# VH-VL binders against b9luv3, part 20

Target 1, 134 residues: b9luv3
Amino acid sequence: MVSLGLVVARFNDSVTEPMAEAAREAATDRDAVIVDEVSVPGAYDSPLAADRLARRDDVDAVAVVGAIVTGDTDHDHVIASATADKLTQVSLDRDTPVTFGVSGPGMSGAEARERIDKGADAAEAAIDLADELD
Below, E stands for the ipSAE of ESMFold2; O stands for the ipSAE of OpenDDE; V2 stands for 0.75 times the mean of E and O plus 0.25 times the DockQ between their complexes.

## First folded at step 8 (VH-VL; framework fv_vedolizumab)

Design q4 (at its last look DockQ between E and O 0.58; V2 from the best seeds 0.00; counts 0 for: pae E 2.6 > 2)
Fold by OpenDDE, look of step 9:
Structure q4 (fold): chain C 134 residues (1-134), chain A 122 residues (1-122), chain B 112 residues (1-112)
Amino acid sequence: as target 1 above (134 residues)
Amino acid sequence: QVQLVQSGAEVKKPGASVKVSCKGSGYTFTKYWMHWVRQAPGQRLEWIGEIYPGDSDTYYNQKFKGRVTLTVDISASTAYMELSSLRSEDTAVYYCARGRWVYKTGSYMDVWGQGTLVTVSS
Amino acid sequence: DVVMTQSPLSLPVTPGEPASISCRSSQSLLHSRGNTYLSWYLQKPGQSPQLLIYGISNRFSGVPDRFSGSGSGTDFTLKISRVEAEDVGVYYCMQGTHQPYTFGQGTKVEIK
């Protein structure tokens, strides 16, 4: 059984909560367990939470979910790039899968709502990596 | 107990605007969608729009062509629906309804207000 | 917009007998990962609508087990195993998959 940590960026919570739910459901469907879930204000804040989860012996992989919608900030691309880069760094430094389930940038709220499955994909990818790299 | 209490009946002339309020209690106002639905006499329920108080995300039925504005006052746990350029066809009972958006079960409305009758007549 | 069609529109029922209401959508209500967003509501005389079923088959809290929902794709059914006097009213199906959300015409259930 794979043990997951889940990080949920709460900015645009109307979208990110459903994304988190999708991740939780995906974990259940794959007989994985989410051993801890951490909420952070925005995607940019997720690396620290992911890092702390990745350090835990009871965590096999970390899934990060969030939504970066155009118009919410003037630097959505910068946030997305920085977040992706640092989450990758966490994965490498901790030798623990950290998957990127953050939608955007360059999308509207409506488009974000259509991409809720990104949360499920992140969870499944985390499980797959945990299984493969174990 | 979760409750939605709406403002009282309104009588308006064509071309005027109406603003209906809906006060929520018994739950975390910012964590549930607020839907607006109306029911004209002898007609089916019609979805107007929805707003998520937590981040002000808003969606409208395009049928209303920008005549509807949904807003919230978080401090008062109150949602508002404003409908402008009123027509006789806008005569209906207007409902606010608490909505959930869950990945597995989608969008549904689990608690409804008592309704507000809006009458548009010359 | 997705058109929801209910049948019948009027349903007289003898107390204790079963009732069945059909709801058909003009297009599939299947969302992602097999989820379908269909709900049922009851509007009793002089009252606001109230939720009965969500997610096709989930009974809302407090809803008697004599109510059940089923279906998939474009065809859905609400069943009442034993109709009671308190079940009188207009039943509506609603699709929550596609915006704008749309309701059926309503089915008026009455006691014979």
Scores: ipSAE 0.609, ipTM 0.881, lowest interface PAE 1.0, mean pLDDT 95
Fold by ESMFold2, look of step 8:
Structure q4 (fold): chain C 134 residues (1-134), chain A 122 residues (1-122), chain B 112 residues (1-112)
Amino acid sequence: as target 1 above (134 residues)
Amino acid sequence: QVQLVQSGAEVKKPGASVKVSCKGSGYTFTKYWMHWVRQAPGQRLEWIGEIYPGDSDTYYNQKFKGRVTLTVDISASTAYMELSSLRSEDTAVYYCARGRWVYKTGSYMDVWGQGTLVTVSS
Amino acid sequence: DVVMTQSPLSLPVTPGEPASISCRSSQSLLHSRGNTYLSWYLQKPGQSPQLLIYGISNRFSGVPDRFSGSGSGTDFTLKISRVEAEDVGVYYCMQGTHQPYTFGQGTKVEIK
């Protein structure tokens, strides 16, 4: 049984809450348990929460869920890239899978909603990595 | 007890605008979608659009081509639908409805307001 | 827009007997990962619509178990195993897979 930490970036919770629900459902379908969930204001804030979870002995992997919606397009891309880089660093530093499910930068709110599956994908990838790389 | 209470009936002339209010109570207003649906006499229900008060995310039925505006006042737990450039075909009962979008089961509207009759006549 | 077609449009029933309402969509209502976003509403005389069924077959809280939903793809059915007098009204299916969300024409259920 894989034990997951879940980080939910709450910016645009019309999208991110359904993504978190998709992640929870995917974990249940795979017989995994989400042992803790941390809510952060936005995706850029997720690396610290992921690091906190990844340090725990009872967490096998961390899934991070967030949305980066269309606004200042350059700003959105900077946030997405910086977040992905830091989450990868957390994963390497903690020797713990950390996956990032994000509705893409520069997308409208309507398009971000259609990508709710990214929440499920992040959870499944975290579980797969925990099983394959331990 | 979850409740949606709408503003009273309106009579308008063609070309005018109408703004219907919908006050929610008994739940966390910012955590549910607010839908607007209308029903013209003898016609089926027609979805107008939805707004999420928590982040103002808003989607419209394109049939209304920029004539409709959905807004919220979070401090008053109230949603508004404004329809402009009214035509006689806009005569209908307008409903607000609270809903969820759930990954497993999709969008559904679990609590409805009492309806607001808008009559457009010269 | 996805067209939702109900059959029959008028359904006179005898109390205690079963009733069945068909709803067909012009496009598949399958969403990714196998979810299907089809719901049913009842509008009783003089009332606002009320939710009966969501996600094809899930009864909403407080809905009697004589109501059941089934179907897949483009064909869906609402069944009432034993119609009661309070079940009269207009029944609507709604698809929530594609925006704009669309309703069927309605099926008026009346006691005969």
Scores: ipSAE 0.455, ipTM 0.812, lowest interface PAE 2.2, mean pLDDT 89
ESMFold2 (binder alone), look of step 8: mean pLDDT 93; pTM 0.947
OpenDDE, look of step 8: ipSAE 0.577; ipTM 0.873
ESMFold2, look of step 9: ipSAE 0.426; ipTM 0.808
ESMFold2 (binder alone), look of step 9: mean pLDDT 92; pTM 0.946

Design q5 (at its last look DockQ between E and O 0.32; V2 from the best seeds 0.00; counts 0 for: pae E 3.2 > 2)
Fold by OpenDDE, look of step 8:
Structure q5 (fold): chain C 134 residues (1-134), chain A 122 residues (1-122), chain B 112 residues (1-112)
Amino acid sequence: as target 1 above (134 residues)
Amino acid sequence: QVQLVQSGAEVKKPGASVKVSCKGSGYTFTKYWMHWVRQAPGQRLEWIGEIYPGDSDTYYNQKFKGRVTLTVDISASTAYMELSSLRSEDTAVYYCARGRWVYHTGSYMDVWGQGTLVTVSS
Amino acid sequence: DVVMTQSPLSLPVTPGEPASISCRSSQSLLHKRGNTYLSWYLQKPGQSPQLLIYGISNRFSGVPDRFSGSGSGTDFTLKISRVEAEDVGVYYCMQGTHQPYTFGQGTKVEIK
């Protein structure tokens, strides 16, 4: 059984809450368990939370969900890039899978709603990596 | 239990504005969509719009052409629907309804308010 | 907008007998993500609408198992295996695939 940590970026929570629900459901469907869930203000804040979870012995992988919608800020691409880069770094430094379930940038709110399943994808990818790399 | 309580009936003249309130209780107000639906006499239910109190994300039926404004007061767990430039055709019972959006089931309204009659007449 | 067409519009039923309501959409409700968003509501006399079925076939909490939903694409059906007096009211289908969300005309179920 794979033990997951889940990080939920709460900015655009109308989308990220359903993404988190999708991730939780996916974990259940794959007989995985979410041992801890951490909420952060935005995607940019997720690396620290992911790092803390990845340090834990009871965590096999971390899934990060969030949504970066164009128009909320002029720095949506910068935030996305920085977040992806640091989450990758966490994964490498901690030798623990950290999956990127952050939608955007370059999308509207409506388009973000169309990508809620990315939360499930992130959880499933985390489980797959945990199984493969264990 | 989950409950939505709406404000009382309104009587307005054409051209005026009306603001209907919907107070939610028994659940986390910021975690569920709030839909607004109206029902004119003898007509089918008509979707007006939806708002997510947690981040004020909002979608409108374009039929209303900007006459509708959805807002929330989180501290009061209350959603508001304001309809401006009222017409006789706006006479209807207006409902607030709690909803969810799940990618595999879509949007649905699971709990409804008691309705607010808005009458527009000269 | 997607037009939802229900049939029949009036449905008198003898208690204990089954009832079937059809709902047809003017275009496919299959979402680009592969899901179909169709729900059913009942508005009892003098009351607000209440959710019966969501996601085509999922009964909402507390809804008796005599209610069932089925369908795909553009054709959907609500079935009541054994109509009871408490089932009297107007039934509405609603599509949630395309904005704006739209309802059917309603089917008035009455006891003969």
Scores: ipSAE 0.584, ipTM 0.874, lowest interface PAE 1.0, mean pLDDT 95
Fold by ESMFold2, look of step 8:
Structure q5 (fold): chain C 134 residues (1-134), chain A 122 residues (1-122), chain B 112 residues (1-112)
Amino acid sequence: as target 1 above (134 residues)
Amino acid sequence: QVQLVQSGAEVKKPGASVKVSCKGSGYTFTKYWMHWVRQAPGQRLEWIGEIYPGDSDTYYNQKFKGRVTLTVDISASTAYMELSSLRSEDTAVYYCARGRWVYHTGSYMDVWGQGTLVTVSS
Amino acid sequence: DVVMTQSPLSLPVTPGEPASISCRSSQSLLHKRGNTYLSWYLQKPGQSPQLLIYGISNRFSGVPDRFSGSGSGTDFTLKISRVEAEDVGVYYCMQGTHQPYTFGQGTKVEIK
C-alpha cells in the first residue's frame, strides 16, 4: 500500500479542485492512501509544502496539482519551469518521489479533460515511482 | 431555492448587439460554472460557452468566438452574455444554466434560467 | 465537433407503456479511466430544459425511478419504464467529453 502526500494549489479552483478530486480517486483505484493534504495559494508555493510532506516517514511519495494562469506569456512558462525544477530538487533532496500535475502554461482550453486528468496522472505517477523504487 | 432569472425579451436589428443577464440566487455563485445555450425555432439546443465566476475561466464554442463575450459581476451574482453583429439566424431563445464539472460524471447543467427570446428582424 | 444523433425523432406513446430513446455519438465518449460524460435533458412544452440523467446513468435529484440511462462508447439509451402524461416533451442527450459540448436533435415524446 503506497502512502501519498497531496499538495493542492488553490489558484484556478475551476481546474484545481477537480484535479485534486481526480488525484484522490486515482489513489483509491490503486489501493493507495492519501495520508495528508496541504493547500497552498498557487503552484509556485508548492515546493515548500511538498518538502514538508516528503520529510515524513509515513509518506512514500508526493503528488502536486496546480494550475498556471494562461495568458500565453513568457512569465507563465517561467513560473511553470521554475516550479518543476524546485519540485525535482525536493524529490532528489528527500529521496522521495514528487510528481507535478499542472494545468498550463499555454493551456488556453482546447481540451478541458486533459487539464483535469493531469491530477490523476500525477497521483498515478507518484504511486508507480514509489512501487518501482521501493 | 436555487434559481436563475434572466432579463426580458429583446428585438434587435441586424448588425446590432444584445446583452442578456442572468441573476443567480440560493447558491454560492462563484463555485459553479455558468453555461449559455440557445435554441433557434425548431432547432436543437446549441452550447455557446461557459464561464466560472470564481476565477473567470471562460470557454467559447468556436462557432461564436469573436462575436460572443461572457462576463460576470460577482457582487450582483449576475452573469452576462453579449452577442454582437446580430443576424437573422441569431433569433433564438437564450438560456443560462448553472453547471458543475465532476471528474467521474463530467459536465452537466442542473438549473436553467427561464430563457430570453432575442428576435433579430428588419 | 462531435455529432450526437438521436432516434427516433418523434415517439408517440400510450401512457403506461415503456419508451426508449437512442443517442449515438460520432466518436467515442469514453474518457481516460473509463469515465463517460453523457447527460439527458427533458424540455416540457413551454418550459426550459431540465436535467434527468448525468454520467450515463445517474438520476438527478427528484427524477423518478422510471427513468434510467445506459450505454457505453458511442451508443446510449434513455428508458422510461412506464410513460406518464407529464413525461411529454422533447428529450435531448448531450455529450460533455469533447468541447464544444453538443446536443442531439431531440426526441419529441407525445401521447398517441
Scores: ipSAE 0.374, ipTM 0.799, lowest interface PAE 3.2, mean pLDDT 89
ESMFold2 (binder alone), look of step 8: mean pLDDT 92; pTM 0.945

## First folded at step 9 (VH-VL; framework fv_vedolizumab)

Design r1 (at its last look DockQ between E and O 0.65; V2 from the best seeds 0.00; counts 0 for: pae E 2.6 > 2)
Fold by ESMFold2, look of step 9:
Structure r1 (fold): chain C 134 residues (1-134), chain A 122 residues (1-122), chain B 112 residues (1-112)
Amino acid sequence: as target 1 above (134 residues)
Amino acid sequence: QVQLVQSGAEVKKPGASVKVSCKGSGYTFTKYWMHWVRQAPGQRLEWIGEIYPGDSDTYYNQKFKGRVTLTVDISASTAYMELSSLRSEDTAVYYCARGRWVYKTGSYMDVWGQGTLVTVSS
Amino acid sequence: DVVMTQSPLSLPVTPGEPASISCRSSQSLLHSRGNTYLSWYLQKPGQSPQLLIYGISNRFSGVPDRFSGSGSGTDFTLKISRVEAEDVGVYYCMQGTHYPYTFGQGTKVEIK
């Protein structure tokens, strides 16, 4: 059974709250348990929360969900890349899987539900990694 | 206790615009979607669009894209629907409806306003 | 747009007897990860619509247990196990899986 930490960025909560729901449902469907959940203002703030969770002996993996939705597309990609880099560093430093489900800018209204699925994908990837790298 | 109160009936000429207000009370306005739905006399319900006041995330029925604008005034807990270039077939009762989007079960509209009759006649 | 087709469009009922309303969609309402966003509303004479059922089969708070929903894919059913006089009005199914959200034509339930 995998024990997950979940980090939820609150920016753009019309998207991130459903993403967190999707992650929790995916964990339940896989018989994993979310042992703690940390809310942060935005995706850029998530690496410290992920590090806090990844330090815990009772956390096998961490899933991070967030959205990057602004009018500045180039800066959005820089923020997402910087966040992904720092989360990867946390994962390596703590020897703990850390996954990043991010809803990016530019997704159409017809694809709105696909953005939310990224939350479930992050949780499933975290569980898969914990199982494989145990 | 949760209620949505809409502005009064409107009579408009073809080509004009109308702006309907919907004031929410008894709940956290920024945490629920606001939908707009219309019903022409004796006809089915027709979804116009939705807006999330917390971040202004907005989706429109493409049938109305270019003619409809959804906005909110958070400080007044009020949502607005503006429909431009009115035609006689836009004569309908316009409802606001509060809803939440839930990943497992989707969107559902649990509290409805009283409706605002908009009549378009020349 | 997804077309929602209800049957029957008019349903005369005797209080105490069961009733069934069918709703069919022109394409699957299954979301990419297995969720289906189908709801039912009742509009009583002179009133705004009210929510009955969401997510196919979940009864909204305060809705009597004589109402039940079922179905999958493209075919959905609302059942009333024992119709009461207060149940008269127009019943609408709505799909929320595909934008734009769309309603059925309505089924007018009347006392006969």
Scores: ipSAE 0.431, ipTM 0.820, lowest interface PAE 2.6, mean pLDDT 89
Fold by OpenDDE, look of step 9:
Structure r1 (fold): chain C 134 residues (1-134), chain A 122 residues (1-122), chain B 112 residues (1-112)
Amino acid sequence: as target 1 above (134 residues)
Amino acid sequence: QVQLVQSGAEVKKPGASVKVSCKGSGYTFTKYWMHWVRQAPGQRLEWIGEIYPGDSDTYYNQKFKGRVTLTVDISASTAYMELSSLRSEDTAVYYCARGRWVYKTGSYMDVWGQGTLVTVSS
Amino acid sequence: DVVMTQSPLSLPVTPGEPASISCRSSQSLLHSRGNTYLSWYLQKPGQSPQLLIYGISNRFSGVPDRFSGSGSGTDFTLKISRVEAEDVGVYYCMQGTHYPYTFGQGTKVEIK
């Protein structure tokens, strides 16, 4: 059984909560367990939480979900790039899969709502990596 | 107990605006969608729009062509629906309804207000 | 817009007998990964609508087990195993998959 950590960036909670639910459902469907879930204010804040989870012996992989919608800030691309880069760094430094389930940038709220399943994709990718790299 | 209490009946003339309020209690106001639905006499329920108080995400039925504005006052746990350029066809009972959006089960309205009659007449 | 079509529009029922209401959508209500957003509501005379079923087949809290929902894709059904006097009212199906959300015409259930 794969044990997952889940990080949920709460900015745009109308989208990110359903994304988290999708991730939880995906984990259940794949007979994985989410051993801990951490909420953070925004995607930019997710690397620290992911790192904390990745350090745990009872965590096989970490899935990060969030939504970066255009117009929320003037720095949506910068935030997305920085977040992706640092999450990758966490994965490498901790030798633990960390998957990027953050939608955006360059999308509207409506477009973000259409991509809720990205949360499920992140969870499934985390499980797959955990299985493959174990 | 979860409750939605709406403002009282309104009588308006064509071209005027109406603003209906809906106060939520018994739950975390910012974590549930608020839907607005109306029912004209002898007609089916008609969805107007929804707003998520937590981040003000809002979706409208385009049928209303920008005549509807949904807002919230988080401090008062109150949602508002304003309908402008009123027509006789806008005469209906207007409902607010608490909505959930869960990935597995989708969007549904689990608690409804008592309704507000809006009458538009010359 | 997605058109929801209910049948029948009027349903007289003898107490204790079963009832069945059909709801069809003009297009698939499948959202993603098999999830379909269809709900049923009852509006009793002089009252606000109340939720009966959500997610096709989930009974809302407090709803008697004589109510059941089923279906997939574009065809859905609400069943009442044994109609009671308190079940009188207008039943509506609603799709919550596509904007704008839309309701059926309603089915008026009455006691014979």
Scores: ipSAE 0.747, ipTM 0.911, lowest interface PAE 0.8, mean pLDDT 95
ESMFold2 (binder alone), look of step 9: mean pLDDT 93; pTM 0.954

Design r2 (at its last look DockQ between E and O 0.44; V2 from the best seeds 0.00; counts 0 for: pae E 2.3 > 2)
Fold by OpenDDE, look of step 9:
Formats: sequence, C-alpha cells, structure tokens
Structure r2 (fold): chain C 134 residues (1-134), chain A 122 residues (1-122), chain B 112 residues (1-112)
Amino acid sequence: as target 1 above (134 residues)
Amino acid sequence: QVQLVQSGAEVKKPGASVKVSCKGSGYTFTKYWMHWVRQAPGQRLEWIGEIYPGDSDTYYNQKFKGRVTLTVDISASTAYMELSSLRSEDTAVYYCARGRWVYKTGSYMDVWGQGTLVTVSS
Amino acid sequence: DVVMTQSPLSLPVTPGEPASISCRSSQSLLYSRGNTYLSWYLQKPGQSPQLLIYGISNRFSGVPDRFSGSGSGTDFTLKISRVEAEDVGVYYCMQGTHYPYTFGQGTKVEIK
C-alpha cells in the first residue's frame, strides 16, 4: 500500500477544494492512503510543505494540488514556474516522488474548473511513481 | 441550524432594478456556494447563477445577458442578487440556496431560503 | 442548454402504493470518472424546494428511506416505496454537470 502526503494550495478554494477531493478519491480507488494533508495559502507556498512531507519515513510520495488563475496576480507565470521548479527540486533532493497537480497559468476560472481532474491525476502519478521507483 | 433568510417582497416597474438579499447563518459562509433560483408562476425552477463567497468565483446563466449581478458581504454573511432592466417576465419567486460542490456527488443545493416574490408590473 | 424531461408530469397515487418518476437529460450528465451530478428536490405546497437526493442516489439528511434514486448517463429515476400524505408536492430533477444548471418540468404527486 502506497502512503501519500497531500499538499493543497487553498488560493481559489472554489477549485482547489474539489481538486483535493479528486485526489483523495483517486487515492482511495488505487488502495492508497493519505497519511497527512497540509494546506498552504497558495501554490508558491507548496514546496516547503512538500519538502516536510517528503522527509517523513511514512510518506512514499507527495501530491501537490492547486490552481493558478490568470488575473489573480500579475505574476501567474512566474509563480507557476517557480513552484514547478522547486517541487522538482524537493523530489530530487529527498528522493521521493512529488507530483505537480497545479493547474494554470494562463487560464480563467472556468478553465480551472474544467481541470479539477488534475488533482486525481497528481495522486495517481504519485502512486505510480512510488510503485515504480520502490 | 443552517438557515437562509431572504429580504421581503418587491414590486417594481419595468426597466427598474431589484436587489434581493439572503443572510446565511449556522455555517461557514465562505465555504459554500450560494445559488440563486427563480420560479415564475406555474413554471419550472430556473437557475440564475452561483457565487462562492470564499473567493468570489461567480457563474451566471447567460440567458440573463448581463442583467444579473451576484455579490456577497462576508462580514454580514449575506449574499445579494441584483437584477436590472426588469421585465414583466421577471415576475417570480426568487430563492437563494446553499450549494455544495463535491467531486464525487457534484453540485447540489441542500438548504433553501424562504423565497422573495418580485412583481414587475406597469 | 441541457434539457431535463420528467415523466409523468402528474402522478396521482393511493397512500401506501409505490411511485416512480423518470428524468431524462438531453445529453450525458457524466462529469468524469463515473461521477454524474443529478439531484432531486421536492417542493411541497406553499413551501420552498427541499433537497431529497444528490449524486443520483444519496439521500439527504432527514430524508426517509422510502425515497431512493437511481440511474446513469441520461436516464434517472426517483422512487417512493410507499407514498404518504406528506409526500404530496412537485418533484424536480436537476442536473449540476453543465452550465447552466437546469431543472425538469416537475412532477406533481397527489393523493387519490
């Protein structure tokens, strides 16, 4: 059984909560367990939480979910790029899968809502990596 | 107990605007959607739009072509629906309804206000 | 817009007998991964609508177990195993998958 950590960036909660639910459902469907879930204000804040989860012996992989919608900030692309880069770094430094389930940038709220399954995809990717790289 | 209390009945002339309020209590206002639904006499329920107070995410039925504006006052746990350029066809009972959006079970309205009658007549 | 079609529109029932209401959508209500967003509401005479069933088959809190929902894709059914006097009113199905959300015409359940 794969043990997951889940990081939820809460900015745009109308989208990110459903994304988190999708991730939780995906974990259940794959007979994985979420051993801990951490909420952070926004996607930019997720690397630290992911790193702390990845350090734990009881965590096999970390899934990060969030939504970066155009118009919320003037730096949505910068935030997305920085977040992706640092999450990758966490994965490599900790030798623990960290999957990127953050939607955006360059999308509207409506487009973000259409991509709620990205949360489930992130969870499944985390499980797959944990299984493959074990 | 979760409760939604709406403002009183309104009588308006064609071309005027109406603003209906809906005060929520007994729950975290910012964590649930607020839907607006109307019902004309003898007609089916018609969805107007929804707003998520937590981040002001808002969706409208395009049928209203920009005549509807949904807003919230978080400090007062109150949602507002403003309908402009009123027509006789807008005569209906207007409901606010608390909504949930859960990935597995979708969007549904679990608690409804008592309704507000809006009458548009010359 | 997604058109929701209910049948019948009028349903007279003898107390104690079962009732069945059909709801069909003009297109699939499947959102993703088997999730389909269909709910049922009852509007009793002179009252606001109230939630009965959500997510096709989940009874809302306080709803008697004589109510049940089923279906998939475009065909859905609400069943009342034994109709009681308090069940009188208009029943509506609603799809919550596609914007704008839409309701059926309503089915008026009356006691014979």
Scores: ipSAE 0.853, ipTM 0.939, lowest interface PAE 0.5, mean pLDDT 96
Fold by ESMFold2, look of step 9:
Structure r2 (fold): chain C 134 residues (1-134), chain A 122 residues (1-122), chain B 112 residues (1-112)
Amino acid sequence: as target 1 above (134 residues)
Amino acid sequence: QVQLVQSGAEVKKPGASVKVSCKGSGYTFTKYWMHWVRQAPGQRLEWIGEIYPGDSDTYYNQKFKGRVTLTVDISASTAYMELSSLRSEDTAVYYCARGRWVYKTGSYMDVWGQGTLVTVSS
Amino acid sequence: DVVMTQSPLSLPVTPGEPASISCRSSQSLLYSRGNTYLSWYLQKPGQSPQLLIYGISNRFSGVPDRFSGSGSGTDFTLKISRVEAEDVGVYYCMQGTHYPYTFGQGTKVEIK
């Protein structure tokens, strides 16, 4: 049974709240348990929350869900890349899987739906990694 | 009790604009999508677009070719739909509808306004 | 746009008897992980539409259990196990899987 930590960035909650719901359902469907869920203001605040969850002995993996704002694509790309890099460092430092589901604004209806699925994808990837990496 | 109350009927000439208001009460306005749907005489329901007041995320049916603008006034718990460059084909009843999107079950519109008749004629 | 096709378009019914309405989509309404975003609305004479069923088969609060929904993929059905006089109106299916959201053309149910 995998024990997950979940970090939810609240910025753009029309997207991030459904992403968190999708992550919780994915965990339930895989018989995993979310032992703690931490809300942070934005995706760039997530590495600290992920680190604190990953330090816990009762957390096997951490899933992070968040969204980016596409008003200044250079800035958003930089913050998303920096966040992903720091989350990877948390994962290596804590020897704990940390996955990052990031959604941006969709260009079409299909793209809007894909934003939500990234929450489920992050949870499933975290569970898969915890199972595979002892 | 959750209610959506729309502004009154409008008569417009081709080329004009109309702005329909929809005031929500009895719920947290910023936590639900507001949809706009119209029904021309003898025609099916037609989805116009949606706006999320909490973060202003907005999606439009591109059939309206950028003629529609959805806005909100959070302090008044009121949503607005503005349709410009009106044509006679735009004659319809325009509804606002409160919506939820749930990952398991999708989008659905659980509370509807009373409708606003917009008539476009010479 | 996804085309939603209802049949029949007109459905005269005898009170107390069952009724069935078909709704077909021009492409699959499956979203990932098996979720399907299909809902049903009733527009009674002179009224705004009202939600009956969402997510194929979930009855909205206050909807009598004589209403049921079923289906998958592209084929969906609304059933009324025993029609009552208050069930008269136009029934619409709506898909919410693909933007823009689209409705069927409606099925007018009347007592005969």
Scores: ipSAE 0.486, ipTM 0.827, lowest interface PAE 2.2, mean pLDDT 89
ESMFold2 (binder alone), look of step 9: mean pLDDT 93; pTM 0.954
ESMFold2, look of step 10: ipSAE 0.462; ipTM 0.817
ESMFold2 (binder alone), look of step 10: mean pLDDT 93; pTM 0.953
OpenDDE, look of step 10: ipSAE 0.818; ipTM 0.930

